# VH-VL binders against Large ribosomal subunit protein uL10m (mRpL10): the designs that were tried, part 52

Target 1, 224 residues: Large ribosomal subunit protein uL10m (mRpL10), of Drosophila melanogaster (Fruit fly) (q9vpl3)
Amino acid sequence: RGKINIQRPKAPHYERARVVAVTQPKYPELPKAKSCFKTRAERTQQQQENPYNEIIAREVRNWLDHSRLVAFFHLSSITADDIFRVRVQLHKQNLHLKSYGSKIIEQAVKNTRYEAIVPLFHSNHCIVFSPDPEKTAALLRIVRRVPQMVLLGGIVEETMLSRNQLVAYAQMPGLHAVQAQLVQTLSQAPGHLIQQLQAHQNSFVQVLDVHAKNQMNEETPKST

## First folded at step 16 (VH-VL)

Design kc1 (from hb46 with light chain H98E)
Fold by OpenDDE, fold request of step 17:
Order: C-alpha cells, then structure tokens, then sequence
Structure kc1 (fold): chain C 224 residues (1-224), chain A 118 residues (1-118), chain B 112 residues (1-112)
C-alpha cells in the first residue's frame, strides 16, 4: 500500500475539487478596521459631502476660542490604536485630542486671528486643546513617547508659537514660580548692590591709605 | 468675580413684546457662551438656546425656535432674550448662564420672572 | 432629542446619610472623540441653578467633596456622601453633547 503522501495530497477528482471550492465558506473579509484617521482623500470627500461642515467648523472655533493651549501635530504613519492610547493619556491630563479636516479648519478660522494656522494642515494632523497653559509640559512629555506625532507649533495664551518656542515655553517655570524668583531676585538685588557699591568704596579707600603711607615713609628724612 | 445680572421681573399682557437682559461682568464676555434656560412655575429646567457674543452665533432649541430671539451686545457685555408677542404660557423664570467649553453652565444669573396675564 | 430621565423624582434623606441620584440618557452621550458632556446642577429653593459636576465626574470650583459624579455612556449617577441641610433642593442632570441640550426632570432632595 503506497505511502499516502500526506504532504502532497493528490489533487482531488475534479468533481470533488469543484464541490470543495464551492463549499469553502467565504468568510466575509473582516471589516478592515477603518483606521480612525481617514486618509486625506477620504477626509476631503467627506468634507464635501457633509452638510454639517458648518457645525464642525463652529466646533473647531469653539475649541480654539476657549483654549489657552493649542498644539498642532503632524501624524506620521500612526495607527488607530496608537492614537487611542495617546488620547487616553492626554485626556487624563485634561488635554483634548481632536482631528479635523483641513477644509473644515480653513472654514473655521477664516477671517479670524487663527487664519495663520491653515498652512499647518496640509497633511495628516491632529490638534490638542487645553484650558490650562501649564499643561504644555505634560503634553510634550506624553507626545515625546509617540514618535509618530510631530509637533508643528501651537498657541499659548492667544500667542502663536513655533515648535521651538513651545518647547521653550514648556521648560519655563510656572508663572508663580517665575514671580517668586523675580521677587527673590529683586529682594536680594538691593543688598547685593549696596555691598558691591560699598566694596568698591572700601577698596578705593584702602588703596588711598596705602598710597598715603608710602608717601609718608618717603618723606621721613634719614636722620644722619 | 464672574457675575451675570439679569433685568428685573416683568409683568406683561398677552400680545406684548418683551426684551430681558443679562449683563456679564468679571470675565471676557466675548470668550464665553451665554445660554438661556426657562423654568416654568414648579417645573424643571428647559434649555432655550445659546449665543456666542463674539460673533452672535446662535443656536435654539427647536421648541423655542421662532418663538424667541436671543441676541447679544458685546460692547456692553449684555445678552438678550426677547419675545415679539408674549403668551400666557411664557410665564416662567428665565435664567441666563455662562457656558464654557471645558465645563458647563458654570455661572448663572439670578433669574428674571416673567408673568404674562390678562 | 436626547431624553434625560432622572430617578428618583424625590429623595427623602436623613441628615448625614448618603443620597444617590440616577440620570439616564436615551442615547449615548459619548462623542466620537470620547468626550462626554454631562453635568449636574443643584437648585436650592428660591435660588438659581448652580453647577456641581461637569464632564461626568469633575467637581466645579467651590463644590464640596461630598458630591461626586460617575457613570458612562447612558447611565450617570450623582452621589452625596453625607447629606447636609444645605443640600436640600432639586438636582438636574444636563447633557450638552448634542443639540438641543436637554435637562433631566429633576430630583428633589429633602430632609426626612
């Protein structure tokens, strides 16, 4: 009895092959988890067809107007899962991650002080909103762990900041800390100034005294 | 301190027009929404609408759409609720409230009682 | 419109005892971005409403820690850990996730 070649089963009879082919359950393709981030094309198409563009634009404007911290990010090959994780982390810090179409943003900021941000939204992007500018450091800390999120710039206290400026801002001590430091510096300044002024005067007097002593010694006639 | 001060109580007859006011102070008036809420006697709260004073963007509850007009004058930090023709059914307490995106109706006016009777 | 249903309508409570108020929405209040805009308001007799809780569980400034909010999706709860005399009034939940914004019917908290 020939060794049943289990590795290369003889092709079934054509009738059996047909039956097997027809009876193979066509498993519906698992709906590819549509990446929560619609491709630029999909976003553009959705924006054109969405009767609620005005509503969404208003929402964007609302967030901009009510936020003291706004950060703009480019998204590079980020997965929906990664975005979700980041969103959760940000939310814990009262940071709100939002994504809008470029056209919607353009509509939202048209004829507003925010119009300058439009060029930032040519690619896949997201925006983080916060009512607290002190959360900038927290935001950057979180995003640092997400290389797919590239900081483009932001708005802090109604001032547009570049990426570098935003980073610098995040490194600054809080307003209260700065104020405290300022007060300390100012409180110490008069004392130091007085000391420095007195030090120079004292040094000058010492030099004069030495000079006077030397002159007196030269005028003492050698009593022969 | 954030305050919303509403105009005084009104007694009107059916068919009369009315405009009540809500003046905001202690905050940037143009950066927050002002909502109007109706409370009929012995009843719950009803959202009427909301306005963004900066550009006067307004949204109404469908139940109040066309029945009232919400407006704002940012120059005097005042929001308004007005009726062209009052009905007896408009008898209620009307509250204005500040709305913020990161919270809710966080500050409320004292209310304006409107009584419409023949 | 999103219908907000509060239970109970009335909550007689003994001083020092806890109270719990439920608010159910006819649909999920969670937006696509995960935000949920549910607030709790307190209205004391003869006074305007006061914000207690926003975003389900955040206490507004000046609100005592005895007030807490919880919930998700369609089910929300306001808890008072220890009811005080000043807590007498009507409590409302409010959704502002979707227009039109809607209030619950209110729950009257009274002292037994």
Amino acid sequence: as target 1 above (224 residues)
Amino acid sequence: EVQLVQSGAEVKKPGESLKISCKGSGYSFTKYWIGWVRQMPGKGLEWMGIIYPSDSYTRYSPSFQGQVTISADKSITTAYLQWSSLKASDTAMYYCARHWAYSSFDYWGQGTLVTVSS
Amino acid sequence: DIVMTQTPLSSPVTLGQPASISCRSSQSLVKSDGDTYLSWLQQRPGQPPRLLIYDISNRFSGVPDRFSGSGAGTDFTLKISRVEAEDVGVYYCMQHTEYPWTFGGGTKVEIK
Scores: ipSAE 0.834, ipTM 0.921, lowest interface PAE 0.6, mean pLDDT 87
Fold by ESMFold2, fold request of step 19:
Structure kc1 (fold): chain C 224 residues (1-224), chain A 118 residues (1-118), chain B 112 residues (1-112)
Amino acid sequence: as target 1 above (224 residues)
Amino acid sequence: EVQLVQSGAEVKKPGESLKISCKGSGYSFTKYWIGWVRQMPGKGLEWMGIIYPSDSYTRYSPSFQGQVTISADKSITTAYLQWSSLKASDTAMYYCARHWAYSSFDYWGQGTLVTVSS
Amino acid sequence: DIVMTQTPLSSPVTLGQPASISCRSSQSLVKSDGDTYLSWLQQRPGQPPRLLIYDISNRFSGVPDRFSGSGAGTDFTLKISRVEAEDVGVYYCMQHTEYPWTFGGGTKVEIK
């Protein structure tokens, strides 16, 4: 299916002469075909969305720049009433639940170190922002009762953390200096390196298991 | 201490150009938007537009699009509002204000009075 | 454009008595990100505006406890629990949910 060919509409002019001209023309009849209207409506909507996408992406960038805690969640099917209740509970703790289109997120983090988070937003999602990183424990406590929200990871003090790292961070006492030092230490090990170490640990356990089985066969050979 | 310090009052004639300034200090200039607000004599507040100084992205109110230019120089932490051809109807007080994610216009400049008359 | 309508236009009040200012928007102020962006500004005579309340009900730093904000959707209220002489001025509601950002017409609070 080819892409919708969009031409930007002319900006309206609000002079009295322009308004008078608009009020007196014979309007041409629009096509009756639903598919034609849908294509034209899609083109118009895409044109109008472009200016908002540019601005909203910078607003997301601004949220990222000013939030010492950012948490990413996969969002399963949930009712509007349930998500509203969760949003209210989070907001009382200075935790701001938000959702954006994946295109807006991609634009917001383009050419930043956070570009790696874009794949997290290919599916239904939500983000929680807070200026207070010690609110991580409160966040996890609230969403623990919301199985529709599945923690994927987050950012604390401008450092990307995996799910397990964020949970560990939340268990720390509330002193900012202590928590900042821990986050800074973790940021010196990229997430893919942590995954590689975990994979090597699993491989090492498997090698030890094979070696133990081989040693049992050697130390107890058959007598005949 | 966050401060927005604007340039001084201006008296101009119709058709002249003008550029007024808003210098920010006490904060990370590129992490905050700067907006411009007009207040005509005896009237309320009107939003003119906003700029993101990090990349100079600008959005204008339709009422002011094409009539003014908003710009910024992040190296000297200064935003500007500029007219290429002033009208008598541009006589007003002009404020700059800072905007960011967790608030709205939280800090305001002292204002720049622009008077345009023959 | 979202139209912000303030009432009353003028609120003469006796010192120490409460004042209440209403702001109604022409459409919901809930932004696409899920938050509501409604603020209250105060402009004392001869001064620039200053922020009083953001996000409907949060007092900005240094704003006295006598100021409170409330509301939802399209209807918002600023209350001053007991008016003091320094509260004389014009109060504006403002939305930054949708571009262009718009202000209410203002409410003048003055001492009877």
Scores: ipSAE 0.706, ipTM 0.871, lowest interface PAE 1.1, mean pLDDT 80
Fold by ESMFold2, fold request of step 17:
Structure kc1 (fold): chain C 224 residues (1-224), chain A 118 residues (1-118), chain B 112 residues (1-112)
Amino acid sequence: as target 1 above (224 residues)
Amino acid sequence: EVQLVQSGAEVKKPGESLKISCKGSGYSFTKYWIGWVRQMPGKGLEWMGIIYPSDSYTRYSPSFQGQVTISADKSITTAYLQWSSLKASDTAMYYCARHWAYSSFDYWGQGTLVTVSS
Amino acid sequence: DIVMTQTPLSSPVTLGQPASISCRSSQSLVKSDGDTYLSWLQQRPGQPPRLLIYDISNRFSGVPDRFSGSGAGTDFTLKISRVEAEDVGVYYCMQHTEYPWTFGGGTKVEIK
């Protein structure tokens, strides 16, 4: 029996399942191939049945606490072979691809500055963790060829960044001090500017303008 | 430098209580799990359980559930393993070890030898 | 509980020759988050264990490059390309994919 298949892309089906599909047409959804990630239904069920749900949330908190780079992606259907190749490429750059249920994410970020990320996890998703914020450019280069992974935003040095801010951060190569100054100046930026960058797809120029002004202020307090 | 320093060796009689310690230094104590591992004389390693010192959440191996208590005091960066009533079969070396997202048990204490005999 | 089976139990090796230690798990070590949590520990005589390899193949800081790890799924291998006198001890594989975390039974590496 395989009237409903949530674990395999092609399961044996009976005439009854075929008739139901014909009589209730729906936009074709790509068959979900077996992948390294569990299906959405399997994740929800395993989360409810697994006695370790509370410990998994603390594992996620531990990843968040130890990662200077965190990137959030919307994940469309992807084959097991493709996601495996991406995971291997990312892992070689010390980038760790993971996925968790939304309730686990809620618990992991509860009472932290990161609570705003919870809505991103109501749909199919993945997260990339790294201790090396310098790897942001490598991350974006690798996923550029993976249209199934759509960047939503991220966290760099414990500061939440919109998609455009993260892309701008990645484009500031060389001298670690320049990248550190960018993150520091963004943390000083007005909250409305950061929100405008997320909502209005703010240009690279606005991020650079804030960076230049706050960089000058930071240098002044350190002068001797 | 990351360091886990355990309390000294203990000689006890059956039925006595005992609390041994593991003090972490050189790192942010609340950002790392502490695990306890038993090694019986001449035997391999056995995972006893772990604690998340930030909120004292604990998880025990089924083999040790109800036989020991794992706790932590984050104000002095110290984890504890304790018995309410020791048995002769508790004679072993006990290690604490640090765990976190990007690796496994990466730093280990020097061990605490517990000897339980009449 | 995931059972970790190591072979051989003892590995006497001539100095400068390679050694290979196998670890097999009773089920896949791929965790629900997509990663595999298999590590190798070394315990020299009279010392606490120390981490050699994590995530199947990543050398921990300060571990010589003669140590390498490989494997996937349920089969994993630790290799020492050229055994030195300081490599004498017992080697354990460990999984932290599922609770309770479990160790292999150990493999004693000795110089013959």
Scores: ipSAE 0.708, ipTM 0.877, lowest interface PAE 1.1, mean pLDDT 80
Fold by OpenDDE, last read:
Structure kc1 (fold): chain C 224 residues (1-224), chain A 118 residues (1-118), chain B 112 residues (1-112)
Amino acid sequence: as target 1 above (224 residues)
Amino acid sequence: EVQLVQSGAEVKKPGESLKISCKGSGYSFTKYWIGWVRQMPGKGLEWMGIIYPSDSYTRYSPSFQGQVTISADKSITTAYLQWSSLKASDTAMYYCARHWAYSSFDYWGQGTLVTVSS
Amino acid sequence: DIVMTQTPLSSPVTLGQPASISCRSSQSLVKSDGDTYLSWLQQRPGQPPRLLIYDISNRFSGVPDRFSGSGAGTDFTLKISRVEAEDVGVYYCMQHTEYPWTFGGGTKVEIK
């Protein structure tokens, strides 16, 4: 009597296979757990536009519209006291440090020329506003002493600049002279302008990518 | 030079409509707010409302909500304050003033005197 | 609404002497971000208001250094170090921290 190979049972006879296939309990597909994400999105949609949020969003927009210098910073483990100190220093230079929620920023810049800044506000962030682009050097000098404030980029004279571009801008002598030179350079090489505009966008994306990577690295708990 | 020029004095009867104007010059009109302030005879200043001419976003004081309409025409750099039906109590000096994020009401119009009498 | 209360109502001052005007708000004018939006306006007789001070202590362009603003939270002060004849008028504080924006009742500065 040949040892019944229990490890690889022969396929049951066709009739038995049919019966087994029909008698297999069709477990109702467990309702796909409405991913907590849809409920959060639905909850975010049902979040009654708090009239207050609209007011704050408008405030943000107001600051953006009136500012000739805007700088975006990531805040890394900064204390309230440190923020306060920096704020005071900035304020003395007519630099205004503000912090807003990401949702408020999104609402504020929606369908505006500033919409491209939304990806910068996924983490703890602050914005520094100034009516004077010449204050860029002062801004950078102040924040250099604050390692918890990481420059992400900014807007100068309605132009979005990367971190490196802002640093370069701050080192440039006389805004008017540089602007004149820029206009001259732009007039001489229309092709270079497109490349520079694209380079700015690419540079901004790169800065965002680096920021995203840094955030991912911080969220990966060192499994010790 | 930044200047706000308001329309001339108005003498009206109760029930009449009125629209007064404030023309801005010497600056980018669309980048600054225009506020309206009422001053009754011998009284203090009262904030009525404010408009952002770029998109005509407007906020009113609750006391003036529904009583007046603030509007702007950015093409001619002019803001307006209007009444559909004037009351004797609307007799006052009305000022327009420029506002922005980095200061306050920094420039003012000369004022428009509105007199409502039967 | 935030009520702004100014004191005194009238301030008779001798030429060359200092003047001080107080403004109190019914609630704190400090926003969540720590900013306070308080301004001082001057209205000379027969003239429109003029901005003197914004953001508590910043002098507007062209404003003489004899004018100074101070304060925090709910209590604010406008000081004139040496009153001049041209300083005669009504002074108003204004808050624009919260809507609706509100003015103080005014302080009349007169020469004795």
Scores: ipSAE 0.850, ipTM 0.933, lowest interface PAE 0.6, mean pLDDT 87

Design kc1 (from hb46 with light chain H98E)
Fold by OpenDDE, last read:
Structure kc1 (fold): chain C 224 residues (1-224), chain A 118 residues (1-118), chain B 112 residues (1-112)
Amino acid sequence: as target 1 above (224 residues)
Amino acid sequence: EVQLVQSGAEVKKPGESLKISCKGSGYSFTKYWIGWVRQMPGKGLEWMGIIYPSDSYTRYSPSFQGQVTISADKSITTAYLQWSSLKASDTAMYYCARHWAYSSFDYWGQGTLVTVSS
Amino acid sequence: DIVMTQTPLSSPVTLGQPASISCRSSQSLVKSDGDTYLSWLQQRPGQPPRLLIYDISNRFSGVPDRFSGSGAGTDFTLKISRVEAEDVGVYYCMQHTEYPWTFGGGTKVEIK
């Protein structure tokens, strides 16, 4: 009885393949959760001054105003399933992945401090929001596994950061660690200052001692 | 500490106007929403509306649209609920509550009891 | 409007026993983004409401571990693992997925 190679199953005989294909339970396609990613066509149809757009724009603004961490991503050819997986992972870290139309974003940020982000939204994009800037490292760790998500930049503590700056920020030790380092550095600074101050004093004393010794040698009469 | 302090109990007659207040403290008042919730005597909670104090953007429940006015004065970190003409049916406890994107109504005022009796 | 239906209306519970409250929405509370905005509030007698759970299952700060929230779509549950005397009050579910925001009718938890 030949060991069924589970790693490379032999293609079934044509007739069997046909029967399997016909007998495959057609699972009703789970209503494709209207992927938040409306097709470009659906996005353009929503361009009518729909009272609904204002509501969504307000929502975007709300997320921006309440977030201490905002990251902007370009989306390459990514499947809805992949997005869902990423969303779940992010959500576990209290990171919220959202996608909005460019027009809605423009409307949302018009005449606000966020207006500078508009140029980032020319293509398929998503935004990740967090109330905690310390989650930046976690965010980047998760996204590294998703090549279809390309970091464009972000906002941390109301400051716009480039991609590189955001990466650098994520590598920084936490505030407490930085504070501890500062305390350590500050605690070492007085020691160095004291050493420098003492070095000058010690040098001065040495010079005085040499001078005193020279004077004593001049006063010792050569007893012939 | 985050606190919402509401104005005191009110006793009014039908047809009178009323404005009650909710003062926020211990947080950035302009960055959070303030919602109003009605609770009639012995009844459940009813959402009335919500305001964003930064720009005074306001949304109402359809049941309360045109019946009340929600406003805010960010300079004194205070939100308001007002009636132009009170009805006996407006007799209730009114709560203000803070809301933001990452939670829900997380902090509540102590409530203002409004009694409207002829 | 999304109608929130809570069951039971009253839940008499023995001290130390678990309690379970159900909340059903007339429509799915899942947004297009996958987020579900369902919260649970507790109102003790003579007190304002207090937030217990947000986003279905997240405990608000200071809320005891005996409180837990679960559910998806249209069906949600608040569980109290061990009811204490201080847990007496009315519990409300609230949806804020769509306007207008709506509350459940409330469930009164009482000690037998």
Scores: ipSAE 0.851, ipTM 0.935, lowest interface PAE 0.6, mean pLDDT 87
Fold by ESMFold2, fold request of step 19:
Structure kc1 (fold): chain C 224 residues (1-224), chain A 118 residues (1-118), chain B 112 residues (1-112)
Amino acid sequence: as target 1 above (224 residues)
Amino acid sequence: EVQLVQSGAEVKKPGESLKISCKGSGYSFTKYWIGWVRQMPGKGLEWMGIIYPSDSYTRYSPSFQGQVTISADKSITTAYLQWSSLKASDTAMYYCARHWAYSSFDYWGQGTLVTVSS
Amino acid sequence: DIVMTQTPLSSPVTLGQPASISCRSSQSLVKSDGDTYLSWLQQRPGQPPRLLIYDISNRFSGVPDRFSGSGAGTDFTLKISRVEAEDVGVYYCMQHTEYPWTFGGGTKVEIK
């Protein structure tokens, strides 16, 4: 066995020496110094990324806590110019279009009543926040012209609504409209006031209850 | 009505500790951030850091990291700014201010003057 | 850290005339969430600061409409259409787009 070309042109006939060298004390000392340095660098990298997510997650929590209207959308491929135009239109109506990483959203709703929304953020998405739930109609009008934004559902007055429920909510008179009807009734005879108030309250509650039940069943399609 | 009421003026010597307070009222204390802002005599405003009282998460400006401690006691709706060892350079007016999603520092405390002299 | 540069440092103005304050940031104030977080504060003599404008151009409750904000990216402006005696004080721009939050150096508005 003296032909070098035939036996092993790649692997040396001293493979036994390689294995011994790898398992001997040289590895523990030399690799430990390199491993310690790499471990230190990895910890620093993890700590920096984690603190960013932690504070941004709390900012998202703060948006959720202060928004009487929150709408969730699936976001298809869209140019930066197009999304900027939509953001400007929404902002004029006190509607705030935002995009966050999925990790940040997951962290933001962890241990809150909104944990159920996490699956909505598995795909590309965006969120619209507003302090004014009466702006739901304006939101839907603007987004109707934006096929890249597909409405998934939302939160109104801390109540989760499906797509259909949110659309139905947008068609109803606002609280100011209902309050104006009450004021108008107060200008009438006392007996008529009681009847109008009772009928209006029952009708409004019944419509919301029926839509909420239907939309929850539709959103969980095991009823058909 | 939203109010932030700060503790009164303090006169201290270098090396002493100090804890000043900012009591919030008229709003849901745990749903708003509280920030601390320093104004040195005749100078502008400097952001020191913020706290989210709901879980006491705190973020400091690098200029103040390790210099002060920001804390809150949500049971009495009060935020605190604290020094373990005051320096003469800590002489300044200190403001607390409320922050939330739809605005910026919208309500400010009246300020606490801290004077540190030997 | 984002550096906020205000000009002018002092703005003497005749009563009833306009005033304009400029604020420039060292980098874009458009945050990763898509919004821009630029605010204007007023500090009258002997008083704490108070909020005038948030989100570049939104007047805070109770702020007169003679105050207006504008701008984009790195360049922002606060305008007072007709300065009144009560407008004397120091005005600060502030960004809360990135931590640490930073203020401009201030602009003193005073009556000639």
Scores: ipSAE 0.735, ipTM 0.884, lowest interface PAE 1.0, mean pLDDT 80
Fold by ESMFold2, last read:
Order: sequence, then C-alpha cells, then structure tokens
Structure kc1 (fold): chain C 224 residues (1-224), chain A 118 residues (1-118), chain B 112 residues (1-112)
Amino acid sequence: as target 1 above (224 residues)
Amino acid sequence: EVQLVQSGAEVKKPGESLKISCKGSGYSFTKYWIGWVRQMPGKGLEWMGIIYPSDSYTRYSPSFQGQVTISADKSITTAYLQWSSLKASDTAMYYCARHWAYSSFDYWGQGTLVTVSS
Amino acid sequence: DIVMTQTPLSSPVTLGQPASISCRSSQSLVKSDGDTYLSWLQQRPGQPPRLLIYDISNRFSGVPDRFSGSGAGTDFTLKISRVEAEDVGVYYCMQHTEYPWTFGGGTKVEIK
C-alpha cells in the first residue's frame, strides 16, 4: 500500500543528498508521466464538475434578471443561528439572502455589464436579492444591527450603485410619495399648477443630479 | 396575459417520432425557464427536465435522459419536447410550465395528450 | 433524488370544513443558498396544475387566503381553512431545491 520500493534506494542520488541535506531539505519529484496522468484526471474531474456550475450560474443569472434590487455584502465570521435569524428577518421583507462561489458568479455575469462585481466574491460574502427596490431602506435598517454584514454596493433597476449611492437611494422619496404629491398639486388652484409640476420635476431631477455629482466627486479625484 | 399554448392531442403508433410544442406569450420568453412535466393516466406529476431558452441549456431528470429531447426556438418563443421512437408507455398528458427565481412553476400550458397505441 | 411523501392519499371533506395535507421530504429542502424551495400545486379535474403556494408559505397571485402553507426542514403542511366546492381536485407538493425536481404523490380532496 503506497510503498513503491522500486525507487527506495538511489545510490547516486543519495550520495549527493547526504552533503546537500545538511544545508537544504529536498524531496523527490513525481515523474512527469505520473504527474501528467494525475493532472489530466484532475482536469477531467473539473470538467465533469462544470455541469453543477453551469446550472447554478443560470439560476444566479435568473435571480439577477428578475431582481430590481441587488445588494452585495462582505460577510464576517457569524454563527449559523445568527445568519439564520437575519435571513428570516430579510425574507419577511421579500429580501432573499444568498451566497455563491466566485466561479459561479463569474459565469453568471459573463457577457453582461455586471462583470465588474466578480472581485467582490473572492472573500466571504453574501448577496441580497429583491424584486422590490423600495425595500432598500428596510434592508439597510435590518443589516445596521448586523455588524458582520458590511455593505459593498448594489444594483437598483439594473444600475450599479456604490455603497454611498445605495444609502442615498434608500433615503429618496418613493414613487408612491411622488405620485401623491402630484395628485395634491393637481388638486390645488389652477393658478399654481404649472409652478408645482415644474417644481416637482425639478426637485426629482435635482436629487438625482446631486446624487450623480456626489458619485463623481467620491469616485474621481478632486481637480487640482 | 401570460400564456403557454401547447400543440394539440396526438395519436401515434409505437416507433413513430413526435415533436410537441409549447408557445409562450405575454412575457419575456428568454428570462424564464420552461419545464416539461409528464402525467401518466391516473397518476401524479413527474418532472422531465427544463430548458433555459436564452442559450438552450437543458437539464433532464435521470428518468428521461436519453429518451426525449427538450429544445427551444427563442425567435418564435416556443419550447419543444420530442421523441425519436415512441413507446406505448409514453401514453400520457404532457405539460409545459414556466419557472423563475422568485416562484415555482407559476404558469402551465393546457397539456398535450399523447396516445401511443398499436 | 429527494422523495416527497404526501398524506393522506384522499381527503373527503364536508363543505365549509378545514382540510390539512402533509408533505414530507426524504431530506432537508433548505438549499445551499439558504432558501427552502417547497411549493404546492392544485389540479382541478380536467385542468392543468396551478400554483397555490411557493417558498413554503407565500400565496401565489389570485389564490384565496383560505389556503396557507407552513413547515420547515422536511415536514410541510397545506391547510384549507374552509373547503369550498371549487377546491375539489388533487394537490401536489413539489421541491425544486435539488435536481431532479420531484413531486409528492398527490392528495385528492373531495366534497363528502
């Protein structure tokens, strides 16, 4: 069992090894043919294991295609009970906590604009998916009490957002609040209707424009 | 709005080939999986396999691997189930159903009855 | 392959009374992503199946609130709080946690 005596004593090799061994330890290398066979078997096993990665990558792609909110987190050491409690809290808000290997993520985003997210998955991580982008505030509220989950950024309505942009997005008034203000404006006296519609549109555009300018300032060095 | 419309009932003899269809409408066809489910007379449901129409990736149940072919033509939003040589034991109702990340088989075709008799 | 076992095989129920259907899996349905992929389907006589419940307890759109799902791990239950005539049919549990996806054997609900 494992003892191949054919190479047990190697007189010329051992004569040199006695002098060199006192200075630097060395072990025999595997024959190239034997190493090649092992490497081919390992490559064949990796190829056969690709069917798992292929279907799971398409599942991830499907989650990405159907999620209007995606958030990426670094995950520090956390007990199974703690992460389960967080998962349950998130699930009640239609927020789905998941984790995948980096190879699967790489395959899932291949040939998409999201290829830039792959480096986020080289360390311990988790992703939160939701079809409801208005749940961003609830997500951040829940994870605020979970220091093991560190927000890295996200995707909202197919747009990549940094951590700061996602936090700012969570503070914006919802579409419902904007629609309610529009109804209120239309109910006001006609003499102010045009002004209120313009102010509403300008306010929304101004919030998005300020957010975009803040993004550029935070991502781009200040001009000197 | 979302509909899966299957081809009509088929009466075949053993050894004949058959290709039945499932046309999806009212949704983005390439963003959803299509699964095929068999129901033998008086029996329950059996998952046969799925296809991801975006790239035609397929996964078969081991019970059906090599016995049927699942395919799709995304240009006409249609999935297919086909046999190269029917057996009498293939007599069953066949359903297609849509699947996606946030749900399960949420919309089903009306079914295609396949009868294989000598 | 995950085996899904349903009980009872048949459930004759008086109109307006509750019904309860059990589904057990041969192994945990919690997937490596942390979610549990258990669904309930209804097949009325002569009709295709339709989705009732997904993710253990979420009612699909248009499903009446008299249907509820519960469970964890390997043991799951579908309840109908007050059976109506339109609820006659066969109910299936289904897992899509692991490939191949599998169904329970079905439970026939009938009005007594």
Scores: ipSAE 0.715, ipTM 0.873, lowest interface PAE 1.1, mean pLDDT 80
Fold by OpenDDE, fold request of step 19:
Structure kc1 (fold): chain C 224 residues (1-224), chain A 118 residues (1-118), chain B 112 residues (1-112)
Amino acid sequence: as target 1 above (224 residues)
Amino acid sequence: EVQLVQSGAEVKKPGESLKISCKGSGYSFTKYWIGWVRQMPGKGLEWMGIIYPSDSYTRYSPSFQGQVTISADKSITTAYLQWSSLKASDTAMYYCARHWAYSSFDYWGQGTLVTVSS
Amino acid sequence: DIVMTQTPLSSPVTLGQPASISCRSSQSLVKSDGDTYLSWLQQRPGQPPRLLIYDISNRFSGVPDRFSGSGAGTDFTLKISRVEAEDVGVYYCMQHTEYPWTFGGGTKVEIK
């Protein structure tokens, strides 16, 4: 009585195999449950057909075009409440925090000067817009308190800046301050030049006077 | 100084075409929207539409869609509102206004009075 | 379309007294990003409209401090702390949160 190997059952006799094959219940292919997940293609098509996406894309473009400061942030495990808090803080500084889908951003910036920003939006992200580039320092100050917001880069005065460049920009004195310093420096320059020019003349006169005095002393005969 | 200067008053007959203008100055014309607002005699303000002069993207109020055409010529910093066929009901004051993302309709033209009478 | 309803239609005010105008929207003007695009405009007799307040409470440049805006969601208020003679005119609220943009019916402020 051959030990029925339960782990590797011997292939049934041909006739048995045939019967088993024929008697296998053909379960109707379960209607492929329309996977609630629209295929990427269907989602893309739906997105293309949604007039709303166009509106939002135009909104994004509008913000980009009207902003002199744009900052891009990665969001790392931030809660809605945290975002709200940050938004309120930013808003007080006339900084506008917005969040858009990556596809919408792609659509918005396609064939524009902003197309280079698309790679920044592969994950959860937000954008901060401002009409005032001088608010960069304020922005960075606020965001420093929010570890979940990671600065990726930005646009200042239509120029794309890296993270480091944006930080450097924020540390620069405001244009007005620089202008004021320049004016002060320029206003002092003529005075210093005049002093230097006069100093040379005065030194020359002093040397001449000393020379003249020495000559006079040599010409005074010791009246014995 | 930001200024919007509109074309002068128009008196037209029903069925005539009309194009009125709004010239912007004192700012970058391509970086702001221009909206048109209708005000019928003794009535309130009605938003007609808006155009972005940079690329001429335009949105209309449904009530004005197909009734008017909004356009812009960025080379001369001018926006236009035009009718192909005027109606008596088009009699109104028409304002152009600059729109900015960080504010609203912040600067307005002086208005163009359009009178359509038989 | 978002309907903007202003009250009162007419506001007779004594010089030096405060005035208050209400604007109610048929739906919330708050966008998903939390921004609310509500503006107040003043139109003096025979003049074009003038921007007073944007984003609910921000005074436009050159607007006197006696004007203030407040509100949230669907209810908004324009206040004039001390009405002056130059404040006579029609005031409009405007929403530009959703297209089409819409104006309130206007509130006429007049001096008693």
Scores: ipSAE 0.844, ipTM 0.925, lowest interface PAE 0.6, mean pLDDT 87

